# Ledger of designs, part 8: VH-VL binders against Protein RESPONSE TO ABA AND SALT 1 (RAS1)

Target 1, 230 residues: Protein RESPONSE TO ABA AND SALT 1 (RAS1), of Arabidopsis thaliana (Mouse-ear cress) (o04515)
Amino acid sequence: MPNTSSSQSFTIFVDGWLIRHRYFVEQLMCASSLDETNRISLEEQQSLVAQFLSHCLQYYQEKFASVSLAGDNVFTFFCPPWFNSYAKLILWVGDFKPSLVFKLTEVSVADLTRHQKDRISSLKSETRRKEREVMRDFALVQQSVADPPVMLAARRVGAVGMVDGEETDLEEAMEVLKAGMAAAMNNADQLRCSTVGKVVEILTPPQAIKVLRTIGQLHLRLRDRDQERA

## First folded at step 22 (VH-VL; from y2 with heavy chain G100A)

Design w1
Fold by ESMFold2, last read:
Structure w1 (fold): chain C 230 residues (1-230), chain A 121 residues (1-121), chain B 107 residues (1-107)
Amino acid sequence: as target 1 above (230 residues)
Amino acid sequence: EVQLVQSGGGLVKPGGSLRLSCAASGFTFSRYSMNWVRQAPGKGLEWVSSISTYSSYIYYADSVEGRFTISRDNAKNSLYLQMNSLRAEDTAVYYCAREAFEGTKYAMDVWGQGTMVTVSS
Amino acid sequence: DIQMTQSPSSVSASIGDRVTITCRASQGISTWLAWYQQKPGKAPKLLIYYASRLESGVPSRFSGSGSGTYFTLTISSLQAEDFAVYFCQQGNRFPWTFGGGTKVDIK
């Protein structure tokens, strides 16, 4: 008899993940700002990039597992308690929008070559197309709730004397919606991870460290607790 | 060879001070968070303190906060524990240990050999 | 603080026996659990991290499982070198906490 929903279980995972996330952000900040005598080697910079990407992948792998078991709790992943209230205003499918990475790259890297800019522009177009595909697929699932037998059953649930058969139609429609929500989240997360990975592939290790520093810092700010009182 | 070599233990009277050292070799020290863990004679393991890779995040067990200070010097590949206002209950073997990040391990995979600290009159 | 309770506190076993050690957390810790082996006069040695992942160089007769609040370490066929004390440790929230240990001895 588990006492914890899958969203509560994921929040617990995130507590431990954030401890290590802070340590990675610290490393990224120092790697981008230390003078040559204290700077880690190029090989260690490559290692830091790879480890940070693995750290982020772990987050989304655990999220995928939690969403897959969510059942009724899938709705909570779209309004997640592990983000602060201000972050929730800008969410796309329960988390950051993949194309935000391109804006963060522009802010973080001043020395992109023409060739790198062209590759990033191409990736940006592909990413925006995939974002539209994710939203299109989810919209089709949402439209299944508008089917007349489902809409009639939903109205009936609010009234005394609910009829058998209509209850099972509503239950089936809700299961389809939950599965569609979970699929949309998973597809969005895959696009988030893929986009960051592909941007890093375009960049040199020093450039990647600056971008990942900015991404890591932003993720901390999105999880800072809102201050109450004053 | 990846290793942590400890020094600085000994016998001290209650209220006294000691400084423990832990020297790292065979790995890039600044890529690892560090911990102190102690073990009283015949007892289990007790976490004492942690320090992040560049010292921005430092944590202490309640039993030692205000008396112990963890620090690191990445240029010297060294971790330290300054222990002040020592009490009899601080008597233990003190271990330093690194937390590994590769492969999202996030566990203490390399430990020092241990340093005995005895607090007695 | 998250209390970690191991059971049994000790077990007597023969070479070839299957040994199972359990670890209970007072609060959920997800999969942020490690297992360590300690022999007399030696530092602890990491066996398992993330509840179930085997550290490099650890024999495959060791396995871990569990999530949330209940975890197990299993030695499928006990060997002479496995007589030691075993500790679980949660790495989910500070302070890091260890179980009280399980001594595995010769029967």
Scores: ipSAE 0.836, ipTM 0.939, lowest interface PAE 0.7, mean pLDDT 87
Fold by ESMFold2, last read:
Parts: structure tokens; sequence; C-alpha cells
Structure w1 (fold): chain C 230 residues (1-230), chain A 121 residues (1-121), chain B 107 residues (1-107)
């Protein structure tokens, strides 16, 4: 079989996933229509919500598998080619920031009860704390690589060149960084999935449809439409 | 019972037209994308066309593009294939099939019984 | 277009035999592969989806494996009702394409 990098393999998976994603967004748009006569039943709305969440979970499960096999390719997942250039400017650990879901809920849902607002406020605080923990843990990994072993090897290349043992130290530091990047990505994706799931649990099916439609549409806009033509 | 029931086949002269129908029952039709797949006598399966759940995305095989039109009417739980400018090589059994989304299946899990289309002078 | 090459084109086998059918894609398709069984005069029936997942009601003697460009369907112990034609199909990119089929006949 031809050798394909982990990020290339994931891009191939995403091609098929996007076909179905567009179909889900189509369904979410129709289900969220103000025209009641065009709307599917409440039971079908619940089914659509569950299936869309399963669809999104599939994406992150395949991403987790790809990141686990990535090696040097893990760097590509932080600046992913399957998002367009403008999307890359707003990424958090290679994808959307989990707390973005709260802003999307605010713009998508006008009829939250006081109880729902309280639950969302609590979840928002919890999510922001976990976001800071992901960033802190990743910063500690970066610090461990950018401390004396890596800096010493870099200074020797600049001044006198590499000696035996220094190349091995740099390789070991890079392996620590790669493992830390993979762990950070996996933790971020876990938080993305759990946050969306918990928001949906707070919402009624009609409310969830509106939020998930907005999420689904945003995900399409973050991708380079020209790459779908190939 | 989940099923797809087909109609509209027959014998047609080259250059003629036929309209195939596929009626769905036992499931919520608007939740499924739909396909037409054909099989020439003694041959394998060939995908013909696909339509998304609300018709926003439509695809055709190169061999039929410009001559065939897929459509659906979700209110009538029905899928259609309008076949124009028919050729001898269009002779086949035509199947409709739904693509299921449950459990991220994304495969054609329910097929119609097939409708024979014969294009002959 | 992604060509699906299926091997063998036919096999003669006895009840109880292990049968393996392979399917190769001309380009990577990840795990977007399904297997179908078709008996004479009948519509195809889904056996395996997502390369390796068994459709509901399909006996456990059927199994699928593979990813990328190389896939297999295995029948671990052939039964009388398994004599049919088997097709692979990629669902990664349009146009959907099928393998040429593998006829499993009684020896």
Amino acid sequence: as target 1 above (230 residues)
Amino acid sequence: EVQLVQSGGGLVKPGGSLRLSCAASGFTFSRYSMNWVRQAPGKGLEWVSSISTYSSYIYYADSVEGRFTISRDNAKNSLYLQMNSLRAEDTAVYYCAREAFEGTKYAMDVWGQGTMVTVSS
Amino acid sequence: DIQMTQSPSSVSASIGDRVTITCRASQGISTWLAWYQQKPGKAPKLLIYYASRLESGVPSRFSGSGSGTYFTLTISSLQAEDFAVYFCQQGNRFPWTFGGGTKVDIK
C-alpha cells in the first residue's frame, strides 16, 4: 500500500465526512425553519440531534486515531490544511475554542428559561477553567523543551556546531514536544465534545437544532471550498 | 415495514423517455439521502445518481449527466428518475436505495426491488 | 474517479470453507467502504459498512477489514445461503463506485 502521512489520511476521511455533514446541515436548516408546516416532529428532531452529535463524534474519533499515529505530522494538526487560511487565524489548539459554543448559543436561541441560563452560566465557567488548564499544561510541555537541553543544542550549532550526544538530546526533546502536542490536542478535543454535549443536554430539541445548525454552518465556512473540487 | 417500492419501467425506443418512481414507507423519508444504481443484464452495479435529504445536493454519473434528472418529493415520500434521450447502453435493472445515517452507517441499507428498463429498436 | 478492483472474479467453494474476497481502491478512501451481497433476481443487501462494521441481522461469520486502498471480506464458514455475488463500494467521493463483483458458487 502507498505510504500516506497521518494528516493526509485524515484529510481523505474528511472528504467523505463532509458529504454527510452537508446533508446534516441541510436537515438542521430545514428543521429550524419558522414555517411549522415544513418542520419534522419532535421525535425526529431528537433523533436528528443525536445523529448529528454521533456524526461529530466520529470526526474527533478519527482525528484522535490520526493524531496518535502522527509523529512529526502532529505539527500539521495545529495548523491544519483542511481549514482555510482565515480559519487558521482563529484556531485554538487546532480547532474551534470550546467556549465559542456559548456565544453561538446566545446568538441562536432567544427563549432560554432562567434555569437554562443558570446552567449554561455554570457550564461556561467550568469550560473556561478547563480551557486554561489545557493551555497551562501545553505551556509546561513547551517550557520543558525550550529549557536548557534544547537551547544548549541550538547555541552549539550557532557557535561551534553539533558534537556527539547533542543531536540525541535534541531528538529526545522533540519527542517530548510531539507527545505533549498530541496530548494537548486530545484534551482539547475531549473538552470540545463534552461542552457541546452538555449544552445540548440543557437545551430543548428545537433550541438544540438551532445551535447545532449554527455550529454545522460555521464548520463548513472554516474549510477551503476550493479543496472540495479536487 | 421499512421498504422502497419501485414503478415506471418498461420497453422504450432509443431517444425515448421514461420516468421511474420509488415510494418509501415505514421510515421518515426526509432523513435519508437517496441513490439510483443500475445493473445491466449479467453485469455489475453502476451508480447513477444521488440526491440529498432536501435536494440541495445532486450528483450524476458522467454517463447520464444532461440526460437524467433525479428529484424527490418529501411530502409524497417519493423519489424519481426522469430519463431522457435513452440509449441502448441504458438498458438495465434500476434500483433506488437509501443511505442510512443512524450509527454513522453511511451506506445503502434499504433497496427497492428493481425496475427493468429496456431500450431497444 | 476511484476504480474499485475486486478479486477474485469468481470462486467455487464448499459449505464450511473459508472465503476471502479482496477489494483495492485506485486512490485512498479511508474507511468509506461497504460490502453488499446479491442473489440472482434480487436487490443487493448490505453486509458490512465503514469497512468492518456488521449490518444488523447479518451473521457473524461475515467480517470486513481494511483501510486506505486495501480491503477484505471474509466468510469464515460458508453456508448454503451464502452462494451469491459480492460487491464492494466506496463512499468517500462521488461518483460512488463498485467493484466488479465476486461470484461465490457451489463446488
Scores: ipSAE 0.845, ipTM 0.941, lowest interface PAE 0.7, mean pLDDT 88

## First folded at step 23 (VH-VL)

Design j3 (from j1 with heavy chain S55G)
Fold by ESMFold2, last read:
Formats: structure tokens, C-alpha cells, sequence
Structure j3 (fold): chain C 230 residues (1-230), chain A 121 residues (1-121), chain B 107 residues (1-107)
């Protein structure tokens, strides 16, 4: 088989995905316009929401497959080339933080009912707890790699002086780290998907379109090429 | 029920112009991106042009760039291809096709019946 | 531009045969590949999208596989209505490009 990196394969997938993403953002922008006469029907709004969620799910399903095969390439998913330099400064486990969607909902939707606000507040607490769990689990993996026996095995006296048993210990520790990084990414992505889906369940179709428009636009801005300042 | 009905083809001299039309019915036209694909007699398929759901994104094959203009009118459920400065190598059957988004299909699932364009002296 | 090289250009086969058609992309296209069937004088018909997903109403004897640069369309047991020309299409990057086609004929 050709030895193409998992992150390179994912970047190639994203090229085609972004073409359709732009088309969805175009639709979400038009559907959220204030002109009631030109607004698409509620049935079509529901369809647009469902299709955009499926579109986003496809992204993370392909990412999951790529991360699962990443091996050494998993490190690249934590500093991914498909985001611009400014986006990389604010990443959480290689992508946006799941709880960001609550801020995006607040700025996009002005007409939440009391019941919706209560449900969103409960979901926000649940999401933050799961975010801490992801970080805790990853920290435990990092701790296992930093244990003294692994550190001693990583020390070199020279290539010829390395004892085979110590090389095997280092290789095993690196495999544990890579597996833990992949697991953290997958858990983070699952939380991202489930959080957006649960927020949309709380919202009406017009409200969901406004939030998804904002999410879709943000996704494009995080991929804008770094540019010279005017 | 879901269909694309084409019109506007014919015979034209080199350097001439034609406008192809594609009328959609049975589906919400503004939910689909649209394409033109052509097939020269006895040859394979060649993608010609694409237009996004509301026209913000438009693409052309190099062979037609600057001569052809794709457009759509969502209020009339219609897609158009204005072909100017026609050449003999533009002789083909022209198909319109929609790209479906449901189920993340992202493929041309409904095609028009085809319109013959012949460019000859 | 991404070139799609389709092989074979022609196949003679009998009803019941297993037929395999391949497409190779000059650059990686992930899973952004569709397969089309075209009969004389007709528009192309979608068979497979996203490399391996079967379009609604297409018989299950058709299947697709592959990713990256190498893709196959398989007809597990050829039927009389399957004698046609088959095209692959990449939809990863513009310009979208078709393979040269594979004609499947009666032996």
C-alpha cells in the first residue's frame, strides 16, 4: 500500500467537503433572512437542518476513520494544517471546544423560551463535565509515558550502547501515547457532535438555522488563509 | 415527478451563440447545486460548469472559461447556459444535472434528457 | 487537473459473469468518486456515490470500493440490462473529471 499520512488523506477529504459546506452556508444565510415572503417553508427548514447535521457528521466520521489509522501522524491532528494560524491558538483537542456552541447559540438566537434556556443550561453543565473527563483521561495517558522507567529507557548512551529491552520499553510507551492521543481526539469529536445535535433538538427550526449558520461561518473563518494586514 | 427538462439547442455557425435552458420540477430547486456536462459524438463525458444553490459560487472548465456563462433563476426553477464564441469542438449533447445533498450523497442524481448543440460551417 | 484513468476501455462478457472496472486518479481524491451507467441515447444514471454507497433503486449486484487513487466498480452477476458504458467521476476538486468510460458488451 502507498504510505500516505492519515492527516494528508483527511485534508484531501476536506477539500471536497468544503465545496459542499460553502453551499450549505449559502443556504443557511438565505434561510435566515428576515423577508417572510421569500423564506423557505418550515418543512424545507427542517430538511436543511437535518442535511447540514448529516454534513457535519460526515466530517467527523471521516476524521474518526483517519485518526484511528494515524499512528505517528496523530500528533498532526492536534496541530492541524487545515486550520489557519489564529485558529490553532484556540483549539481544544485539535478542534473547537464543544461548549463553544452554547456561546454561539446565545449570540445567534434572541427568542429562547424559559424551557429552552433551562434545557440548554442543563446541557451546558453536562458538556463541561464531559470536557473535563476527556482532559483527565488524556492526562492519565501522558502521565504513564512520563514514568521514570520510560524516561530512563529514552536516555541514550549512543546507538550502539542501547539495550534492546530499553528500546522495546520506549517503543511501547510511544504506542501507548499515540493510542491515548487518538482516543482523546475521538472522544472530543463525539462530544462535539452530540453537543451540537442536542442543542439543535432544543431549538425550533428557525432558531437552529441561525445557530447552524453561525457555526458554518465560523468553520470557514477558521480555515481562512493567513493574510497580510491592511 | 422529479425531473429536469431541457431546451434551446440547435445548429449554429462557428463564432455564434446559443442559450440552453433547464427547467426543474418536483423538487425544491434552491436546495441543489447545478451542473452542465457535455458529450461530443462518440466520446466520453466532460464536465462544463457548476453553480451553487444561490449562485455565489460558479466554476467553469478551462475549455469554456470566458465564452460560457452559467446562471440560475430560483424563482423560475430554471438553469441556463449562455454559450458565446462557439467552436466546432463545442459540438456535443449538453446535459444539465443536479447535485443531491441529502444523505451526504454529493453526486449528480437527476439529469436532463440532453440537448444537441451542433457547431458547423 | 485530476486525471481519471479508467480500465479496461472495453469488456466482452456473458450474462452471469462477474465484471470489474477500475478507475485510477492522478492525485488522491479520498472517497469523492461516483459511478455512472449510460445506455445509447440516454443520460447517465448514477449507480454509486461516495465510492461505495449504492444509489436508491440500483440493483445490489452493483458495488463500489476504494479510496485515495484506486477504485473499482463490480457487477457480481451481469444481466442483460447491464450492457452499457460505465464512467467514474471525481468530485473532490474542480474541475470535476470523468474517466474515459468502459464499454461492457455481450460476448
Amino acid sequence: as target 1 above (230 residues)
Amino acid sequence: EVQLVQSGGGLVKPGGSLRLSCAASGFTFSRYSMNWVRQAPGKGLEWVSSISTYGSYIYYADSVEGRFTISRDNAKNSLYLQMNSLRAEDTAVYYCAREAFEGTKYAMDVWGQGTMVTVSS
Amino acid sequence: DIQMTQSPSSVSASIGDRVTITCRASQGISTWLAWYQQKPGKAPKLLIYYASRLESGVPSRFSGSGSGTYFTLTISSLQAEDFAVYFCLQGNRFPWTFGGGTKVDIK
Scores: ipSAE 0.840, ipTM 0.940, lowest interface PAE 0.7, mean pLDDT 87
Fold by ESMFold2, look of step 23:
Structure j3 (fold): chain C 230 residues (1-230), chain A 121 residues (1-121), chain B 107 residues (1-107)
Amino acid sequence: as target 1 above (230 residues)
Amino acid sequence: EVQLVQSGGGLVKPGGSLRLSCAASGFTFSRYSMNWVRQAPGKGLEWVSSISTYGSYIYYADSVEGRFTISRDNAKNSLYLQMNSLRAEDTAVYYCAREAFEGTKYAMDVWGQGTMVTVSS
Amino acid sequence: DIQMTQSPSSVSASIGDRVTITCRASQGISTWLAWYQQKPGKAPKLLIYYASRLESGVPSRFSGSGSGTYFTLTISSLQAEDFAVYFCLQGNRFPWTFGGGTKVDIK
């Protein structure tokens, strides 16, 4: 029997991760309640924020390891089965766009100061620039497979068999594409983690809990497998 | 000092009921999910039930579902197991244990001392 | 349900010996595995979590490895206080399931 693919292994990891994710969202919901009886200290709020960020970092560390070992299976990470059908419509490089956090902050936090708004605006501009850079770098990788010598070699494969030079060129182009896809995913994930971390640094602990609650709730809703495409 | 102190337990006839308690101290109880794990005399460990940090998610082993009820009271730092319709097979030492989240540990790092439940005619 | 099979069921070893305990899962569990030590009359004690991470205060002679369906716990140089029963536990999917245990006897 064939061994488990890296995408299958990652899906298995996510099953256990989601159990704890639900528990974190539960904590974030209760800590953000106006009910005085659910209030935890600022130190405990800071601890909860740090633990949730570590939880999210674990996810991306395991994803990176899986993508790095993917080989031919790297394409699955761009259309991942662990997201439901709704989530797949809005993916950017196989996961959520880093800039989404700014909209989630706006809808989750009503009491941003002007100084916080200015810092977030600056970060948003920087993040948008980095998002374009990720897409530009991936586009350059795509151009390597549209190179005329590679396309000519691919068109000849079925006639008489491949000559050694043409087969090597095609294999090299496919390896460049696979490596480029893995690099794009890693760069995107680094930007996702960095952007959320920088937003949290701008916010107070109560504000951060509200944003992270919204992020956590959204992830649950878009990862539910309650419905399948017909 | 981080600890879990158990109470309850004892001898009960088949079909009877018993309520186990587990009191937490030295940590913020609402930051941990909680478990019950049992060990029949001379046997291995068996997971019984889990409850999330605020009780929104509750799970039971098939052998106890419908008969046992896990609950927690975060204001009292206490975990409970209500055991109804007890059977001889439920005879065991019952442990409570917290699952830690810090450092993405996700493992039961603190256990109670255990309490014996004997179900016998 | 995921069945966890430990081997051996028991081992007798001398102080200073290397002891290896194996745990196999009936289905993949990624790295969601913990190792526990239980001494007679006492509650289990966490040794290793996430397959290979050492719990704080546990001696460095203990190590864990593995992923997927095959895991090992190694005691590099057995000490007198290591006489105990050792259990693995998968925490990937409910129900949580323990291995059957391995009794380590010190001669």
Scores: ipSAE 0.837, ipTM 0.941, lowest interface PAE 0.7, mean pLDDT 87
Fold by OpenDDE, fold request of step 24:
Structure j3 (fold): chain C 230 residues (1-230), chain A 121 residues (1-121), chain B 107 residues (1-107)
Amino acid sequence: as target 1 above (230 residues)
Amino acid sequence: EVQLVQSGGGLVKPGGSLRLSCAASGFTFSRYSMNWVRQAPGKGLEWVSSISTYGSYIYYADSVEGRFTISRDNAKNSLYLQMNSLRAEDTAVYYCAREAFEGTKYAMDVWGQGTMVTVSS
Amino acid sequence: DIQMTQSPSSVSASIGDRVTITCRASQGISTWLAWYQQKPGKAPKLLIYYASRLESGVPSRFSGSGSGTYFTLTISSLQAEDFAVYFCLQGNRFPWTFGGGTKVDIK
């Protein structure tokens, strides 16, 4: 059986994951509605929040595992086939930008307390700092593409065989690049998860449900392939 | 105690109709997707239909599509399966089952006791 | 549709024996696989979910493994209460599909 690439394996996972994701988004939508018939207890709200976060965490855990095993296929995760064309416009290191959560919070929650706003502001500053760090590291990895072994290989595209030793140098350079890319992706994903988690910790369960609904809906929009046919 | 109690079923002629019911207790019904699974006598399990927590997403097996209708009433903690245009091949024990949404648990973890549906002339 | 091929269809074993049941998917299903036990005249019981996670209350002698297209249920030491029919179920894509089942009988 042709060895399924890590990205293909992850895509298969995501297909199953999305089925459950839709169910969670449905619950979040209903829980955030003003309809008394759908009112759930505070405890149930907390449970829903926790379960949804766990659901999201599962996604990134599986992604982490796949990225770690991807080898040459790690590059596919930066332009994921499981995202639609629209998603590609807003991708930061292969997924949504962590600081986007703050904008989503702003548009989803109208009744933030002063204390919550202050905490969110502080968290936003921290998150942006960490984003810059991730980007710096990522930039360094990207610059390694210009390293002599890689450039020499690129120049010889179509030319007669690599000189003895150059192949080894190229292989080593590529391994470093792949490892760096994987690390950058993992760091970015960690920042995504941590940021969402920290935001939720600042919010009340009803507020959290609104934000998570928005996040969940966004994820569906980013993956909806049918929109590309319109 | 978490449980699903089924009712309905029985003997019906080909082309007839039956309605199955499944009553949930001991858990928040609206937080679980629900399924119908059937088993013909001496045969294996066959998935029939699924409905999401609030009914926005419904799925059917090809064998029952257009004939069966899954529905739920969260206020009554009840799941239903309306079966129309019944065929001999629909003869089976029908089970309702909840699909758990606990952490990474996405499986049918609670089942009803089953109800027998016999389609015969 | 994803086809689930379960093997063997039946196995005779003695108390204390190691029993292994396999399930193969016609296409990749990641870890979206569950194992069920069914006794005569009873509803199925969940044993394993997400390919390898043990359901609460299920004895530790049951274990699941696998990913992608190949999965295994293992009973490390068969007990008298384990004589039953076992089914795998894929939950990666609709329609959900069960394996054909494996009957574990006493020797």
Scores: ipSAE 0.889, ipTM 0.960, lowest interface PAE 0.4, mean pLDDT 92
Fold by OpenDDE, look of step 23:
Structure j3 (fold): chain C 230 residues (1-230), chain A 121 residues (1-121), chain B 107 residues (1-107)
Amino acid sequence: as target 1 above (230 residues)
Amino acid sequence: EVQLVQSGGGLVKPGGSLRLSCAASGFTFSRYSMNWVRQAPGKGLEWVSSISTYGSYIYYADSVEGRFTISRDNAKNSLYLQMNSLRAEDTAVYYCAREAFEGTKYAMDVWGQGTMVTVSS
Amino acid sequence: DIQMTQSPSSVSASIGDRVTITCRASQGISTWLAWYQQKPGKAPKLLIYYASRLESGVPSRFSGSGSGTYFTLTISSLQAEDFAVYFCLQGNRFPWTFGGGTKVDIK
């Protein structure tokens, strides 16, 4: 059975996911338009919001499963080949920074109430605090790369090769690193999902649709390889 | 009741044209991507074409590309398939089908009754 | 294009039998697979979506499993109404492609 490298499982999933994602983004775009012909009921707007959030949640669930269950290389997610150069610049622990949602909200929604602004401000502060926590944990994991087993192996690879047992030590060290990275990424992904969900709870359905449209479009832009040619 | 009702089809000579219609009821048509699937007599199912909710994304099977045109009118809750330059191999029952999008349900869950298209000299 | 190979092409079974149908994809399709049942002169009916999720209203004797390139539809105890043709469909990449179908006949 050709060992379809475990690293391909998530990529394969995303191919199908993106097809549906485009459909959602199209709906969000139309629902956010001022064109009366495309107006959907409040109930339908709420449904669209809920469905899109579920769609997004599926992405991160599968991402987690691919790493934790299917054995995909977690390192790939920190330098994803499916992201364009711009996406790589804004990459935070495997995806967009959770607090980016607040900027996107600000740009997408012009008619926020004072009460909504206050709630969003509070949420923003909380989210940033949690981001710092994720970053601290991530930094600790990164520092583990300099741990003696890894460093010793690295020093010897260029000189005499690995001695008996060192390869196993290195493998173990790498597994610990991978596990740490996976945990950090999972925490970040949870923060992303929760942040978007909480923002949507503060907003009216029409407002939420505008924000989700922007988020959806961003995801497409991050993966669009054709933009690198422009 | 959620349903798709098809019309059109019939007998046509090679090189001729037909237009199939699919009328949707019982659901918000503009929120669903739609598909055409065909089945030659005694054969399996073949995907023909897909159109997104507002037509921004359209896909065709290679066998019909350049000859068939999928379109929709959301105001009329209708899906269409314009078939030009018809060939004998296009003879089939054609189905319109709704593509679900709830949760992880991304499959064709509602189907029309089918319309027979016969291309014969 | 992703080719879907369905096996067997036909199976004869008795009421109460366990029936297993297999679908193989020429490349990985994750869990983007659906199973359909078609009776003579009728449109296909969705049975399973996302490889293993049972469609609402479908009896629990139907189950789907698999991921990647290998998928299975199982009827745990065949009923009289289950004699039909079954198709798998991949929804990972366009063009969508069906398996060749499996006819389940009465023995």
Scores: ipSAE 0.878, ipTM 0.957, lowest interface PAE 0.5, mean pLDDT 91

